# VHH binders against Uncharacterized protein AF_1353, part 8

Target 1, 325 residues: Uncharacterized protein AF_1353, of Archaeoglobus fulgidus (o28918)
Amino acid sequence: AEEKWKMKVIWHVDTSGEPFMDLSPDGELAAAVDWNNAKIYLVKPDGESVVFDIQGQDAVKPVVSGVALKDGVAYVLGSYEDFVGIRKYSWNGEVGEERHGWAGSVSDNILRSPSGNHLCYLITIDAGKQELYCDGVKMTLGGDYYFLNSVSDSGVVVISSGDGTHVFKEGNEVLSFNTSNVVAYKDRVLVNEEDFLRVYDLSGNLVGEKEGYTFSLTTLLRWTLLPTERYIFRYEPLEDTHVITWDIKQVETLPGFPQFANDHFVVTSKNGVLHCYSLKDFHEVFSVEMPEDDGLIKLSDDGRVMLVSGENGGYWLYVSSENNF

## First folded at step 28 (VHH; from Cd with G54S)

Design Da
Fold by OpenDDE, last read:
Structure Da (fold): chain B 325 residues (1-325), chain A 123 residues (1-123)
Amino acid sequence: as target 1 above (325 residues)
Amino acid sequence: EVQLVESGGGLVKPGGSLRLSCAASGFDFRHYTAAWFRQAPGKEREFVSVIYYSGYKTYADSVQGRFTISRDNAKNSLYLQMNSLRAEDTAVYYCAAGPRFWLSRKEKHYDHWGQGTLVTVSS
């Protein structure tokens, strides 16, 4: 029998601004940033929440550039009054900081690996000088302005600029490309170059390619390609989600835009409806009407907790009917 | 006061080139995504190109390979290099700025707009 369940909203908050958010893979903690009001909400699947003022005692409102959950702690990347870096928030009320740069420094972006075992963030100290922090280790970058593309569970880190991409493993550069469209999954990298989708191993060996397949970064810093253990989900513009194997063969088509995927589920959006599919056989597990315009989606590994945002803010936490508190 | 001011428009022959500039003032440009839009006579305004803080770029299909967007953060300026111009490129070109996290082709996501500069491509 195909497993199905209903999802119900158990928590909602009105916010405005960029919907920076994260959901822990186990679904036990959600983080939601109210960008315009400089607040962060931590929410549990039972609907209990705590709120922190990100500005704190600062005279100037911070500019938040992202949030990531690691080990039950919310890492808020931002440009603050006197520094650029991280403010850390825990459910128990503990607040910490990682300070870098100066008042004129700029935060770039923050990413965690799918499992949360790695966390990286990028900051601009001065013009032409950036610092990449991964798991507390600093790497100084010069020249271009980089963006943090991807962090894999194997510790592969991808950064890109207008001039190309650099791939790092354990602090060492292992690959480079002339395109900015590069993401990593474990020890593989997916590259959009020369009108091809190509898959490389960390030694630079081509393991697969397909002409005409492309992917790119979109609004809210989402990629149109989502890699998982078994499948790659790629959005074909003005069409649907193509389900591709790692040998770059299409095996299925799912309706709409791929919003989120883990190793067990994929969530797509079409005509204002979110559809969750099991990666076992691509049967639909649940569907819900989107509460607002196209925002961000995060789903727990077991598919029972879902965090949804609006395009310009607002958050909804969904829980399966079996998890009603 | 936040302001975007376009310049560089003019008359050019088909196959020619122009470089548009957009000067931003009154805000920290580093915290914004910048884009170009255009509006041809009798048509709706359409997306041309967007550039992220890192230099990540996207283009409309109609200008891909011919136009190049670039940004100078030190000068708080946005540029559009237009090569191989065609008659259908005739339009008022607008620069726009929105929150840095936006890579959108939608007008509503951009908070600040310039007054526009006219580009006419004609033989």
Scores: ipSAE 0.175, ipTM 0.617, lowest interface PAE 3.3, mean pLDDT 92
Fold by OpenDDE, last read:
Structure Da (fold): chain B 325 residues (1-325), chain A 123 residues (1-123)
Amino acid sequence: as target 1 above (325 residues)
Amino acid sequence: EVQLVESGGGLVKPGGSLRLSCAASGFDFRHYTAAWFRQAPGKEREFVSVIYYSGYKTYADSVQGRFTISRDNAKNSLYLQMNSLRAEDTAVYYCAAGPRFWLSRKEKHYDHWGQGTLVTVSS
């Protein structure tokens, strides 16, 4: 039987500025940053929420560069009055800080693995000096300015600078590429080299390739390729979402742009509507009108909790209502 | 005071090359997303290329393979190497800068703009 349900908004907040948000895989906690007002909201699926002032007692408003949830704690990456690094928030309030650099340092970006078992963030201490923190372990980077591309559940970390990419496992560099378009899933890396999509294992063995398949970063620094356990979702420009297997075969096409995917569901957007599909058979489980265009989407593993943002702020938390069947 | 100043425009024959420069002052260009836009006579301004903080680059389809965007952080400057120029590349070229969290092809996401430099491709 095709499982379907309706989604309803149970929580909404008006915010402004770049949307930084996260949803725990189990859907039990959402984090949403009001960038212009330096506030963070934590929201539960029952609609209860708390709000904290990220600025705190500081005289200078912080500049937030991202948020990630791990173990019920929101890690807010930002440039603060006296340091660059992390402020941590749980449901009960601020629970700690990770301080680095100085007042002139700059935060880069923060990513967690799909399951949340790994968390990395990148900061710029001074010109030409960056620090990568993964699960509390520091790596100093120099020479170029890096971006944190991807963090996998297996602890694979991908960083890029210019046209180069470095892949790390357990603190050791295991692969490098002459392209910035590299993402990781578990112990595999997907690489856009010239006009090819290639999949490598961590030993550098080519697992598969396809000419004409490319992917890149979008406006909100989201990849146009989303890997999952069974499928790779790739956006074909001016077309739709291609569903690809790990042997690089297209098996399905879904309407619109791939907004988010986990190992159970994929969410696409088309003509102002969000569509969620089951990865079991690609039937549509729900659809909702987008409250605003060009925002971010996060979905829980069970597909019952969804967090949506607008491009310039605003957040909506959706929860499943009664099943249609 | 934040300023972007373009230079390097001029007259060139089809198939020729030009290098545009954009000098930034009043801010650290390194901490911004930087882009080139262009506006041809009688047309709307359009996206040409963008370079993110890390050096990640994207291009409009019309210039892919012919143009190269780059940044020199030490000189606080942005560049556009234009090769294999065509008549349809004739336009005023603008340098733009926006917040780091953008990798955008939309004008509205860029806070700072230069005055532009004219590129004319004609036989």
Scores: ipSAE 0.088, ipTM 0.571, lowest interface PAE 2.7, mean pLDDT 92
Fold by ESMFold2, look of step 28:
Structure Da (fold): chain B 325 residues (1-325), chain A 123 residues (1-123)
Amino acid sequence: as target 1 above (325 residues)
Amino acid sequence: EVQLVESGGGLVKPGGSLRLSCAASGFDFRHYTAAWFRQAPGKEREFVSVIYYSGYKTYADSVQGRFTISRDNAKNSLYLQMNSLRAEDTAVYYCAAGPRFWLSRKEKHYDHWGQGTLVTVSS
């Protein structure tokens, strides 16, 4: 019954290379990396943008492995000329660095929690030795190559290697699993074990499960399972998004692949169209044609600012018009 | 410069096993995502399995539970253990490597390819 919002592209840039981007939860700042040209764009919802050279005075192009926005600052994780770590950019330019390792060290990945109150990144210092930094606190990891799967608003951090996973809270390992398919939301841990979706609390109690509700990573490092406050969105292999409550009961089906979700909206893609649904009643809030066949999606908490990438370049910032009501 | 060389293919009876190997040279394999694809006669090349630099791995539905991908970074090698082989697994199997930050089932995301090794599953 509700009229759909009209979303307009207010900013676009052609770029090249692997897409790395972020959008602040309040929608007030977007960050987009031109990977091959070592540039970062910061963009406001009115369409104003600035661009900075991530290479700076370095003799070699950095290898960027991610970007996250926190408190108006873009944290660009990369392998730089003589260190691995973070270069930081605000609207007015570079505002700092976090330097680690040495020229042979490699950046792995960076994530922020949904609200942005926690920010973690993972770097490889030497063969078999990684460091995890969360909110400025270091943890040294050994023996395996890890990937940072998830960081929750309550400070749960999930890392995986091969077919194993370790879950941390406040710097302490609280759970481990023999699968790499593990993500967290607040103090709940969602695990794909032996053809089951399982939900654990941090004490290791099984609080929900369902056979056949598997999930994994896909292209562009997207999870096929997206937890939010009220709902979990799961891609069913046959083209739909299942909407599941935390007691693992399906309450809705939405068309397409779940590209992004927050506590208020879910964005799915079907047949080249992005569809945004309100989590209050699942009415469709807006739809837009995808500018490319695939890409990454970020949406503000109020649903009115959306950042979209292509697979290997290109970014589009959509903002609701005042005519969307 | 960059080389990927598959080996271990051959003839096997249904229900049998084979282990494929892919030797990488000319680059530091540990910093790459690696995958197996296959192409049956008259068919398009299809995804089989991928392993991320961290060891995260995933499989095509048709091989899940029967095939195991693994890597040995010290030997710059990728492996595919194929168990419970079926006639429909008959194909040329290709090793592929792509940039460290891609986990993809799509051919276009892989920069380097081997020449392939033939696996024939027949009574």
Scores: ipSAE 0.205, ipTM 0.606, lowest interface PAE 4.7, mean pLDDT 89
Fold by ESMFold2, last read:
Structure Da (fold): chain B 325 residues (1-325), chain A 123 residues (1-123)
Amino acid sequence: as target 1 above (325 residues)
Amino acid sequence: EVQLVESGGGLVKPGGSLRLSCAASGFDFRHYTAAWFRQAPGKEREFVSVIYYSGYKTYADSVQGRFTISRDNAKNSLYLQMNSLRAEDTAVYYCAAGPRFWLSRKEKHYDHWGQGTLVTVSS
């Protein structure tokens, strides 16, 4: 048995609109978007924060569709007055833009890999034309209405459209599937085909499968299956968090919905409470009451910094009491 | 300015089919999540189906395999194909748009609603 950590809210802001946020894996920077007021907050684990106006000198309020942190910089994907793309913010202010398209273009979504070493975003330039940017490199996609499902630390990029999915590595399509329920972890691709969970390598070899194990997207675009280095956390078809190994063997069940996982911790939610479990031995490391009925969760690699949003506004940054020495 | 207008409701026999339409105007429908909800007599309004801009879609268990949601972004329109209708499908069907960038089954996340169209399934 181990002592539970005490997590303290060190920063909170009231905001409005759809939640967009990110937390760096080392816990050193959080980003939170006040969607309706076009503001971005950058926050450090000591509670210090800065705020920037995303609209700036534009005559038109931007429409933000995502934020990701990379190397101390917040990448804010949006539809801006005269372009679609990225405005970048560091602690000391705006540090650049990535401009594409024209005033009629729109932004779709942005993701980074778990470690932050890869960052991709999708934009729609014109009707029937989308562009994918990964690590500054453009790909023109055949067709439109793609959604960015997943970006792995080894550079695997998964995009979906309708009931189909395309998997890319180093700018080349390496796999495709007739399902939109596909995510990646490193060089493994996890697919919900029919009533099976299937795992493929990048050569298309089936390396594992299990009938009756499914996954999908839920509210707030949360996947019901979360892969990590050692474990895969699965919610469907039975509720609660079912923990399986990569050879598709169940080893544990944890209460609640798997909200977030990294290679060291999993955070679940049940009955308005967030529970964090260590992946070393599955002991509960901390629990906190959720500030709202639902929201987004990000946790640092060491488990000591957690960023939480509400559904309709508001952000809370939690830090372990030990970090406050 | 923002409007959602449902059409296609009516009286149908059990086992029959209907196609509901929802015309959107006054906003860029392409980038909104769109959904159908329904309210049966004496019941609370419930989720039926949702479709994201990418075509990702999901359904309530009670309608899975019988109903198909689709969208035509060029026409700013949302559709619900309803097959194998049952008496329990009798309800007012509502078209909804929002959240803008998130998938949701919760009615509180939808900003825009139509006035509804009545579907009656009876012999």
Scores: ipSAE 0.307, ipTM 0.671, lowest interface PAE 4.1, mean pLDDT 89

